# Ledger of designs, part 16: VHH binders against q9xhz8

Target 1, 326 residues: q9xhz8
Amino acid sequence: MGDTKVETISRLAQWRIENFGPCSFKKSDPFKVGIWNWHLSIERNRYLSVRLFPELSRVSKEQPPVAKFVLRVSNVGPNRRFYISPVYEKLLRTTDDCVWHVDSSFHGRFTIDVEFLDLKICPVNGGEASPVWPTDATMQSISTQTTLKCLSRMLEESILTDVIIHTADGTLSAHKAILSASSTVFKSMFHHDLMEKESSTIHIDDMSRESCMALLSYLYGNITQEEFWKHRLALLGAANKYDITDLKAACEESLMEDINSSNVLERLQEAWLYQLEKLKKGCLMYLFDFGKIYDVREEISSFFRQADRELMLEMFQEVLSVWKPV

## First folded at step 4 (VHH)

Design m1 (framework vhh_8h63_2)
Fold by ESMFold2-Fast, scan of step 4:
Structure m1 (fold): chain B 326 residues (1-326), chain A 123 residues (1-123)
Amino acid sequence: as target 1 above (326 residues)
Amino acid sequence: ELQLVESGGGLVQAGGSLTVSCAASGRTFSNYAMGWSRQAPGKERELVAGITRGGSTYYADTVKGRFTISRDNAKNTLYLQMNSLKPEDTAMYYCAAGSFSSIYQAAYSGDYWGQGTQVTVSG
């Protein structure tokens, strides 16, 4: 009996062999790495053959491993001699999926190491391969979720708020640091405030409390798609006024998605006011390339009485570019 | 399952000597590369010394010639002998065991850290 135990620490498994010389085949006890039990086996024939394989189980059949690993065989004496395998990257199901042939006949005492460089679960039922160990991407994802949860709590529980926002119909509490990091305008406002109090006050009188809460939800990372869609026009105005570039772009993309005959003139006006080139071109394409100008004929005269002359010139030039006589 | 318990810390005068020890239980100690790291208040953790399974040693430039790392596999114990101690050596000292023979990997990965032993150098 004897030397069948494999010691593991994290991604390294080591099998210490005491007496291989008199024995031409050995198989290790199972050892746990990831969700699988694994075995190592060695066989001496013309050369030493090392095998790594998962123990047959429901887990290994339904969720087989895709492993990237290196095998190493080393003497245990003071004059260390070792052999290292190529890097293997394989889906492992059977005892024959990983066989490493070593060009020497080790005998007596030596160790076999498996160093796992990567390990993934590959579901048989067509699920996506998922990593077993945290990667930089995995840790960044976890860290991002933790940070967003903390920011959400800071807003929802009013943890150490240092600014009060007066809206058209109510007040909200927030953090100067988050506002300043998100907006060059807010940063400037707080930097040049000459009337210090225990908490600073700002006025956003052109927004409702509900719309302003949507703005804060965006800045603190907890806005929902439904909330965004409901408040996107107010958020567009705020993004423009407070120079929140990413939010302004997001609002423009959203407004492009549902251009129709009932809103195209209003959206063209908004695109002009806020210098939204994609939305402006989208509205002009809707009106002239898709021939929808006829559907708004009754409204267009009223629109032109309120529209900028430069916008009217751009509309006229679009007509000339699309409906040129042939 | 591997448990690491540091001991031997305390208050010592500048220029003095101190030996800290790390006792391992649960798993086979001789399978691991071992190291000592330290963390002073408000500072990052740094690796000060390491010893491989084969007995090769590493020392940080800040402690070279002053500190000596050694291991006793029969007693499952790691030692750090600290000579010519300076006030800047004041820190919590942690014992580490690693999954790789390389001491750099063992210290960096954070595998099996102990709870630490405080060394305070006055002076």
Scores: ipSAE 0.000, ipTM 0.066, lowest interface PAE 27.0, mean pLDDT 79

Design m10 (framework vhh_7qbe_3)
Fold by ESMFold2-Fast, scan of step 4:
Structure m10 (fold): chain B 326 residues (1-326), chain A 119 residues (1-119)
Amino acid sequence: as target 1 above (326 residues)
Amino acid sequence: QLQLVESGGGLVQAGGSLRLSCTASGFSYAMGWFRQGPGKEREFVASISGSGGSTYYADSVKGRFTISRDNAKNTLYLQMNSLKSEDTAVYYCAASLWYGETSSEYDYWGKGTRVTVSS
């Protein structure tokens, strides 16, 4: 047996070549980095050609690597010479996806190093590449999941709740600290009470218990897409009233997604009322740029009788921006 | 009359990115991108208003594709990220004075540029 073994430590792979002559070819044994088995090959024609590629397998076909790495060739002896590749960042599927030509006269004994700087899984469905090694992003994700489970338990098990919320049709228990951290309005409301009282009662009479529970689920980090969609108008009102900026933006994005002829005038009025610039522009684009104002001709008269003068001015300005001089 | 010429198509691996360009010999108010995959009818991809201030995307490309324009260069762009095999199609540049969600509402069309996304 020969010098086909590659030694690995962490993100470094090293192949020690013992005897390599002119016009020679060698392929390494597989070595594992990340979820893939890899090979190095070397070929000497005019140049020393170094290739890095994943072993053909179900894993490499379904979850091919996107790798960021550097290759290095070094001789042995008293005067150590080395060559370093450019930093490569490539999707690697075949033996030809990474070929490094080295203007090197190395023969006999030398080493080839691969240092992986980053490594990601690229799914065949073309989704976002996901990291293989722990990163700040990976640790943030794990930490976030742990924190969200903690917050969910605080709400579900009523752990040390210190405020009672009276809604239109029921009561809920929550935490002043979480409400205050999420809302400048709640923070202001509780500021004095935190110094004098252990528990407080607040009234949110304009929300149902179910809608208010959706608000709490949002603030405690466990709201589902289905709950959000169902309650998004109530959540928009609450986000505006209690100055929950991120929730207000999320509601705006959601309302942008299903603009149609049956709701565009209502959405435009809501966008005006709550100062939702993206939704307002989307509604104006739908009506005037896409010419859908004809589809709402019967409703537009009632809308105009009730609409704010400043909104009507913006509608007129949008017509002028769309209209091309003849 | 308006003449549209697309460029930037080619072969790209899944998860990759590609930017398409469309150069107009004159200028229209509203512009968009449509695509036609193998054995499919032409479908809407994205549109942009004359000012560039308003954009609209098909659900299948939302968050992955970005439409933009440079009116000084009379050029429309489509930045395609996170490409999928499903995105393999001939991409067409289209122009209209007012609006369009369907191909029948656009008056001017380019000849198309082929995009192939390998598995």
Scores: ipSAE 0.000, ipTM 0.073, lowest interface PAE 25.8, mean pLDDT 79

Design m11 (framework vhh_7qbe_3)
Fold by ESMFold2-Fast, scan of step 4:
Structure m11 (fold): chain B 326 residues (1-326), chain A 122 residues (1-122)
Amino acid sequence: as target 1 above (326 residues)
Amino acid sequence: QLQLVESGGGLVQAGGSLRLSCTASGFSYAMGWFRQGPGKEREFVASISFSGGSTYYADSVKGRFTISRDNAKNTLYLQMNSLKSEDTAVYYCAAHPLYSSGFYQELEYNYWGKGTRVTVSS
């Protein structure tokens, strides 16, 4: 084979130079690493200059590489010598983007190695840089997806269910282990001396089968945004009742996102009922700091007739706080 | 099977402080305090979730009373500060098998103690 061929194994590329004289230039044949074809070039003037660059193509122009790599040159004969570059981390578009000057002369036979430590695709259209090879974060993501698929199948296929949930209008099958891990209240029911521990049944009579299924979908990691949005009030009630703190917080955040004049009084009542401090303050700010109280003036009389006296006192105190600086 | 035993009641002067305790034979429940004054209906005072992460108070006691629990000791507490004559009542410890949010009704609680009497003199 000629001395322009580069051999690759995994993340390592090696170019064997058989005959290189003074004032010489050589360019390697293309070699593939990642989605790109690469070239090495070597030139001797005052210094030995090693270049690494992608082959000019549509791929390298639209999706240029960000490469982290090390270059090495070594002689092949007796009295082995080698030089190693600094670690480079560069966006590579042109032949001049990576030039390594070796403060030594190699002539005749020597080897040039490129070891890629990391390699990313950097789209010129402003997209996110994406890794070519798996990272710890990538493996964590894949592992998480596998775990969520397993939990989803346990629920959907009723794999070894050990508890029956009686809702207002139907029954559901679930796993004591998952309920106990997600809720201190459910854990108490199954580990303490209660009837639920003995009978393998629990009653959630204040939820519909559909809403309770949304709760299970949340606990098993397969709830969709559409399902969550549809059932968020029922899920809030359940999260509060069964002390599922993360779900309660998620419901509160969701209810804060769409506060408007048509729902603010109902949201304030819900915040009062479930002691949601952030939502309560959000509703009070919407009404008084943003002056939206005028948009609900026809509804507010009806609200005051039905509202808790203590909630009305808090509203009055908020009015005084906004209008009368202390 | 859950047994609730209250303690700490007594005679106290207006403006004084008193700490009530309730010891349970098992403690994996949401817990609450209710009271019944002379010639009055039983009313809600405070409740606490099993984890202790959520607490609820009647407006008449908010800022003056503090509910807490020690799950290692199977004990519920009610710290009563700035006591008023209106706080004179028999105080009952109650347990709910599930945490009932926003529900202040007696029928939601499955286990009750016998009560401890608190008298606030003027």
Scores: ipSAE 0.000, ipTM 0.110, lowest interface PAE 22.1, mean pLDDT 79

Design m12 (framework vhh_4orz_3)
Fold by ESMFold2-Fast, scan of step 4:
Structure m12 (fold): chain B 326 residues (1-326), chain A 121 residues (1-121)
Amino acid sequence: as target 1 above (326 residues)
Amino acid sequence: EVQLVESGGGLVQAGGSLRLFCAASGRTFSNYAMAWLRQAPGKRREWVALITRGGSTDYADSVKDRFTISRDNAKNTVSLQMNSLKPEDTAIYFCAAGTFSSIYEAGYDYWGQGTQVTVSS
């Protein structure tokens, strides 16, 4: 039944003092904010001195708070006055780490508020300071997960589709808004004065329905690694055609991963066709710097009959770059 | 950056031939896919032919076996050889350059001013 209890709501703690004399000391009951129990104390001799400190415990010793906060003292009598501290940013370990001296003759009845603006855990064992309350990164993660689930359902349940895609062997339904947001080419087709702008249908006749579904799965954020690997050549063609730069780069990286003697000539041709500089250099290095050209001697003649002349010139220049006269 | 200028257009009788040229200026011409698109009077532009950086070609069904696209990286030119011309081929022909080959207008970053081709019956 004393005035030692501190009431808390969210990041605010309020202590109501009912009877405080001119030469007195008073300490609050513990109150919970974050992972710590806290105390407020007041002492009056020279000044009214307000202190905020964590309760001495293993938690406060091993994981002390770094707090950003404001203190306020308010007289609730007929002559209402208030005083507000500077904004404090402090590592709080002891009763002396935060002392606010109020040049005031407050006595009797008044209130003390502490408003926390930020609160972090600072481990004394050399750990990194970590926030007590959610950050932008936490909210972005939750928001991203919600958005991806929404987009997945739009595709899987065909919710309010407004465009039909004609593939080589079937049709798919999709959303103009998602296509336009994901591809500058699709955006131009639907939003600018182009041939496709007024159409409710688009033709992707160079893709199978299955490969085109993999493209949509990528654009709607639900493609699996297995689907990507299976369709990576078709996805490369689509990424190039529709200017989906991140997908094109991902396809190039995937094709780099499994270069071998059975596929290197095809990979080199694909790298040339789609302007994949890393894959092209990887294939040329595999063939000439690692001497794997001898493993494809029988295939190279057929390759040269079908290869672009500019690609053949680059291959010849690579041979010359590693050439050493004996 | 690249700038494109078309030439070689004109009037020709049905069954005749024309060769269009596109001259490009800029240090990176060899890194661009090139295409020809045409616009008939009162109609929207349609794709005709494309050639990749490596020289691979593709054509619209309406011009397959009649038109041939080629490039000369040493001269920074792309050309379109048009054989067995029909009145339906009458259009303004545009040269386009992009970082990838596409049958869609939106895939191309740079465009010429166009050259008129008129095929009389």
Scores: ipSAE 0.000, ipTM 0.098, lowest interface PAE 26.4, mean pLDDT 81

Design m13 (framework vhh_enristomig)
Fold by ESMFold2-Fast, scan of step 4:
Structure m13 (fold): chain B 326 residues (1-326), chain A 121 residues (1-121)
Amino acid sequence: as target 1 above (326 residues)
Amino acid sequence: EVQLLESGGGEVQPGGSLRLSCAASGRTFSSYAISWYRQAPGKQREWVSTITRGGSTNYAESVKGRFTISRDNAKNTLYLQMSSLRAEDTAVYYCAAGSFTSPYQEAYDYWGQGTLVTVKP
């Protein structure tokens, strides 16, 4: 060998030095670990100095490594002696970011090992470092992405659809298995309605084709934030009617995010209608704790004339609970 | 997907009392808003009383103070306690359940077969 080649296996890199004398310097050929090409260099004067650094490239500049590793120097032969570095955990950009000084009497032939314990890409925007090697979280993410692509394709390409949904203004094709798994109401509908089971047809006449497609996009895992926001009231109604609890909770959280004077009375009515405790409390807090009821004083009379009596009683009880003096 | 079965109807004298029951099977009873309707011979079906998912009750003006609607979610049963019965209360009484979100919608997805209440002269 030319004495510059580094052999790698998994997370281990090993450099075999054949002849290294006093006051000598040697730099390895590049070796690949993770997404980077790396170099080792050795220099001997009063002590052996071992350096680990990434090869200068666009990759190492834009995505520098954060490495957790151990360096080891060992002689070759039956009476092996070794020196092991402390565990280093460093952002490596330059040739001087990792320098290990070893007080050793090694001459001629020895090996230098780098064992990487962890390896991450530096955050692009100052966020968390991204792992290079698979973790349980990484495998779960990959598996989830594969499953979501499968479900999205089933809906978009109408692969083996077995039910037709009649909406207010059009029809959609879907899968009984997905609907039944997502909703106890749909499950019951396909089990107990003999005609729907036989004809493979259901009616959702209280939704538009567009809003019903948003519901399907949610159930098949491909809904966008824009679609969700646009259809969140229709999705709330559907989530309540078809007992899709996670969707109902998501709609409530969304409606909490933009409470203002122009919508608070409508949001309070919606919270009452769909039994959304968090949204109801948020609206009541907005009106009474933040004093925003004065911003809706002209609308409040009309609201009281149209609002359910029980909702009005709850509002009055909340006012009274806030009025409890010390 | 939900099946409703009314019971408790019969003949009663004016001023008497009856308790009607509506037993639900299928999907979870507690998920529905449930109403009582009645239909007298030769007349249109009229609303009598509603109980919402939250337990709020409402009554037709003609039965206020005389009828009481209640629900037992553990038994999947709805009740209508009728007191001070009058000849004009003679009708077939129907239980109706909806998977809708409004407590005051009149349209319902599921209806029972009815139970006859006769108030003798």
Scores: ipSAE 0.000, ipTM 0.087, lowest interface PAE 21.0, mean pLDDT 79

Design m14 (framework vhh_7b2m_4)
Fold by ESMFold2-Fast, scan of step 4:
Structure m14 (fold): chain B 326 residues (1-326), chain A 121 residues (1-121)
Amino acid sequence: as target 1 above (326 residues)
Amino acid sequence: EVQLVESGGGLVQAGGSLRLSCAASGRTFSDYAVGWYRQAPGKQRVVVASITSGGSTKYSNSVKGRFTISRDNAKNTVYLQMNSLKPEDTAVYYCAAGSFSSLYEEAYDYWGQGTQVTVSS
C-alpha cells in the first residue's frame, strides 16, 4: 500500500490517505513516538472510525503507554475542512482502547494527524508513570546523573585529589571540597588550613580501609545497597563522629529493618550510644510490646551488667507502660 | 625533603622492553604518591602512569596494557615496566612525587632530572 507511511516530527504524526472509499479499511505502517511503535487504522461502515494503538511487543506489554493526545482529520486543498477529536487521556494496551468516531463525509484524499500532548510509561509491575518528554523533573534527573558520574570519576580516577586519609590498615585519596561540603566536622578541620601540605592528611584510624572507602562512596554518590548493608555499623559511627546527619538517619532506618532476637540487645545499646530514637523505640517495642524479652533471657543478665543506668530506667518505664495489673 | 633519581633508560628496538626505576630518599616516601611523565623533543610533558601510597594505579590511554607501574616501599623505589615499545614512546621520562595522586602534573611537588628512552624502528 503506497499510502501507509506515517511521517513524524516531534509530538506530531501525520498519515496522508490518497484513496479511501465507502466500507473500506486501512492500517498504517508502524511509526515511532517515544519508546513505542504505533499504528493508525481507519475504517468506514456508518461513519469514519480512527484507531490509535501501540504495536504488540514486549515493550508495549511490560511498559504500556499512558498518552494524552488529539486526533484530527483534514481534507487536502485550498478550502480546508477539519474535524478534531476530544482530548483523550488513556492507558493504551489494545487496538480497542482508542476508537474515534468521526461524523465526516471525507472520501478519497485526506490527512489524519495525531498530536501528543503528554506521554508516559506505565509499568505493569506497579511502578509509577514516568514522562517520555523533558520536564523540569526530567532535566533535574539528567543533571543529577551527570553530577553523580562526575563525582564518581573524581574518586575512582583520583582527579585532582588534595587530601590523603590514613585508615587503620591503608590510605585513600579524596577531595577537601567534597568532605567539607558533606561534614561540618571536616569543614572545621580544613578551615584551619593555614599551612601547605601537612593539613592535607587526616586520620580515620577507627575505620578499616574498606569501611572508609564505603564512606567515600556514599559521599561521592556511588555507594551500592550491598556495600551500604555490609558497612552500615561502621558508617553509623563515622556519620555520628563527622556529623553527616543524612547518612546517620539512613543507617538508623536500615538497622530498624532487621530487628530480631539475635541482635535486638546490641541494636538497643547502639541506639542508646548514638541517640537513635526511632531504633531505640523499635527495640523496646520488640522486647516488651511483642513479648520477645523472654527469647533473650539468657543474654539479658549480661546486657544489664553492661547497660547504661538511664537506659535500664527507660526499659523499666516501658515495662510499666505495657503492664496490666491483673 | 625528597630527592628523586631515575634510572634504566636507554636505546631499545621497537617491540622491546625497558624497566625504569625511580629511587627516592626519605623515611616518609611510603606516604607519597608517585607519577611517571614523559616529554618528547619540542612537545609538552604528558602523563604516563601514577601510583598512590596504597598501591592504586592509573595509566594514560596510550600506554594502558603495555606499561605497568609498581612500588617497593622497603627500597624507596617506584618502577615503570615498559613492554612492546614503539618509536612514539621515545621521550625523556620523569619521576614525580607528591601528597596527591593524579594524572595531572600540578599535583606533584618533587621531580627527578629525567632519563632518556629512545626506541628505534
Scores: ipSAE 0.000, ipTM 0.063, lowest interface PAE 29.0, mean pLDDT 81

Design m15 (framework vhh_6fv0_2)
Fold by ESMFold2-Fast, scan of step 4:
Structure m15 (fold): chain B 326 residues (1-326), chain A 124 residues (1-124)
Amino acid sequence: as target 1 above (326 residues)
Amino acid sequence: QVQLQESGGGLVQPGGSLRLSCAASGFTFSNYAMYWVRQAPEKGLEWVSTISRSGGSTYYKDSVKGRFTVSRDNAKNTLYLQMNSLKPEDAAQYYCAKGSFSSIYQADYSGDYRGQGTQVTVSS
């Protein structure tokens, strides 16, 4: 008695009803929007009841849709009349989750439109719903990936490099703009009034070429976790020296993650040298709150020969604050 | 014979202020950018601030930005550092320096272009 096919374009689905009478029921063929197959159904008793629902499947059960959409019923011809639903925003699992009752006298030929304004996947585990279509966050992520690829290529292919870095055991090429944007020290160094005539070189003689390459990889956005972990002490020194605050914080967090009896005294000394308050407190807690000072008894005398007097005072203050008299 | 002499350091409580001075001689002061660097006992050398030849451009370490102000008087061959809202972490020997940033930040920086320094102590 008419077509059950739904035509789709992007976020719009349209069902053309050819012949529909009183006390009738029709269900559409499945149509795909997002990751789901959908159905429309119409039923006329007292009112025209329009339903939108996902087809029963593993996808709809495990990743049910949260849909924001509008339904429209309109006649065909020169005297076009239409009815538009409220904007619905619902988690759709069953045929009864969205029912629109239209006080409409439409019989015979008319169209039903579904316009999806937003679609999200609702995870079964109760996590946050994830969007199906691009959002500002999605576009920002894509843009970021493109930018990181460009920066990586600039470094790897030496595209229009304008500075040469002399390290302890080799040279590297880089861009003044990127160094200046990442470091107030490099920005100061490359200022017109501070540059010696015709200088296109800088010296980072306290770093190996490999460690300095890791620093550049960080600044150009292509550093790996393996490279960061391997060079994190050299990167900490560089971050402190060149005032790269974000890198310094990242190194501190990394060093916090693997405090143990073999490294805690070295980590405490590093925290003191580079003014890493969180790492210092973490090391002091490890030693005194967790009683691990006894695991380093053999090494403590060598540490005290090298340690700053104020650091030793802080260690003693920690003992007094956490340990009750025994 | 480049000579740099720092002064104005001392003991101050947290939140206090100090003004450091550096008297320069043996070179044409107005032709060189000048630097403030600091070193706490057993800690590495840290850049604090830079001022251009004219004084028209100034740069600061992020942790001191908004609290410290560098200035210079080319007629008196003197460099200044106004330090406000001092924190315990600011306690160090403060040096004025002349030269390129590269020279100041090399591992083997000799101090030929640095003075003897002035001690800043921030106590509870």
Scores: ipSAE 0.105, ipTM 0.593, lowest interface PAE 6.8, mean pLDDT 82

Design m16 (framework vhh_8h63_2)
Fold by ESMFold2-Fast, scan of step 4:
Structure m16 (fold): chain B 326 residues (1-326), chain A 124 residues (1-124)
Amino acid sequence: as target 1 above (326 residues)
Amino acid sequence: ELQLVESGGGLVQAGGSLTVSCAASGRTFSEYAMGWSRQAPGKERELVAGITRGGSTYYADTVKGRFTISRDNAKNTLYLQMNSLKPEDTAMYYCAAEGSTFSSGYLPEEYDYWGQGTQVTVSG
């Protein structure tokens, strides 16, 4: 009667049983591990049956545990005898989801340990379980946040800037190290400067100060989705010119998200100019596979007058690829 | 990084006694549950005795009442006192240490550190 309490520390729970006789059943008091209250129960018939299960609640019904754990029973005394379960990895919803049968003569006084090796929340309609305890991904996330905060402060507070960027309508201060690490073109440009120590300026006259600030915000890790969306065409031009491949890919993906009849011809021209294969195929699919060419038929003539001949040839070949011989 | 070195094996007559010892170095010995396993030719490795960090002991039914496991944390040494030896006790005896605080300490697959072994031969 006094032995229903389970003691917990971190990922370990221990239930100390003082009096357990033949044909006995005992259920522990609830104990907290992760976001759930748990119970252990024991029953002796032919063998000792140990059960681990979450307490029935809204939490356990809507966010049931997927647990990886080991159960152990041991007598208390000078000559300790142990039994250990296989490693279980189970979605635990009911009292019967984890039943461990121990071929053991344990009665009277003994302990039951449960050691959680991993514990995840499994949403009812979700495909993936989320971890309860820190993982390598958690430490990477914390480390990444710390690094991004550091880089953001370097830009916002102009900490030890060593280059001035002249834009179309203003100037910005930045770091040669960040620019060089982000761009093989900037790295090449600064190699001579570092040796000679003569130049501290870059000219990006084809960008506004605002657009160039968006470029720096991207490189220093503090760009917002709103800023990116607003400046994505200028960022695409810069990414292409300075060989910032990840930014170029991000701009391409962004431009694919909102292809419509009012912008598809401009997007196709941009895809051609900057050699964006995915965007080009997306625009061609929009026009010809989805039949949207009819929505732009008046604009297409003007487009053809200004478009590259090779692009026009590819458009014609796409038309032919959609039309199968009968 | 934890090193285990067994000694004290040898040839002994049936009914005789022998003590094998295991010297541990490299890590804090007192933080590990320790055990003795044996392997006879052509057989799987069998855990014969275990001792927890707190000094609680375990013995396989085959050796219970005949073997005594003990540890000396000051000397970083584990002992197995073997009495009333039988020809069936002939085996290579291995010292072992757990890597995990949450394993039972009494199954061969739960030990992370093993010595090279010491041969015990019991003549009929």
Scores: ipSAE 0.000, ipTM 0.078, lowest interface PAE 25.4, mean pLDDT 79

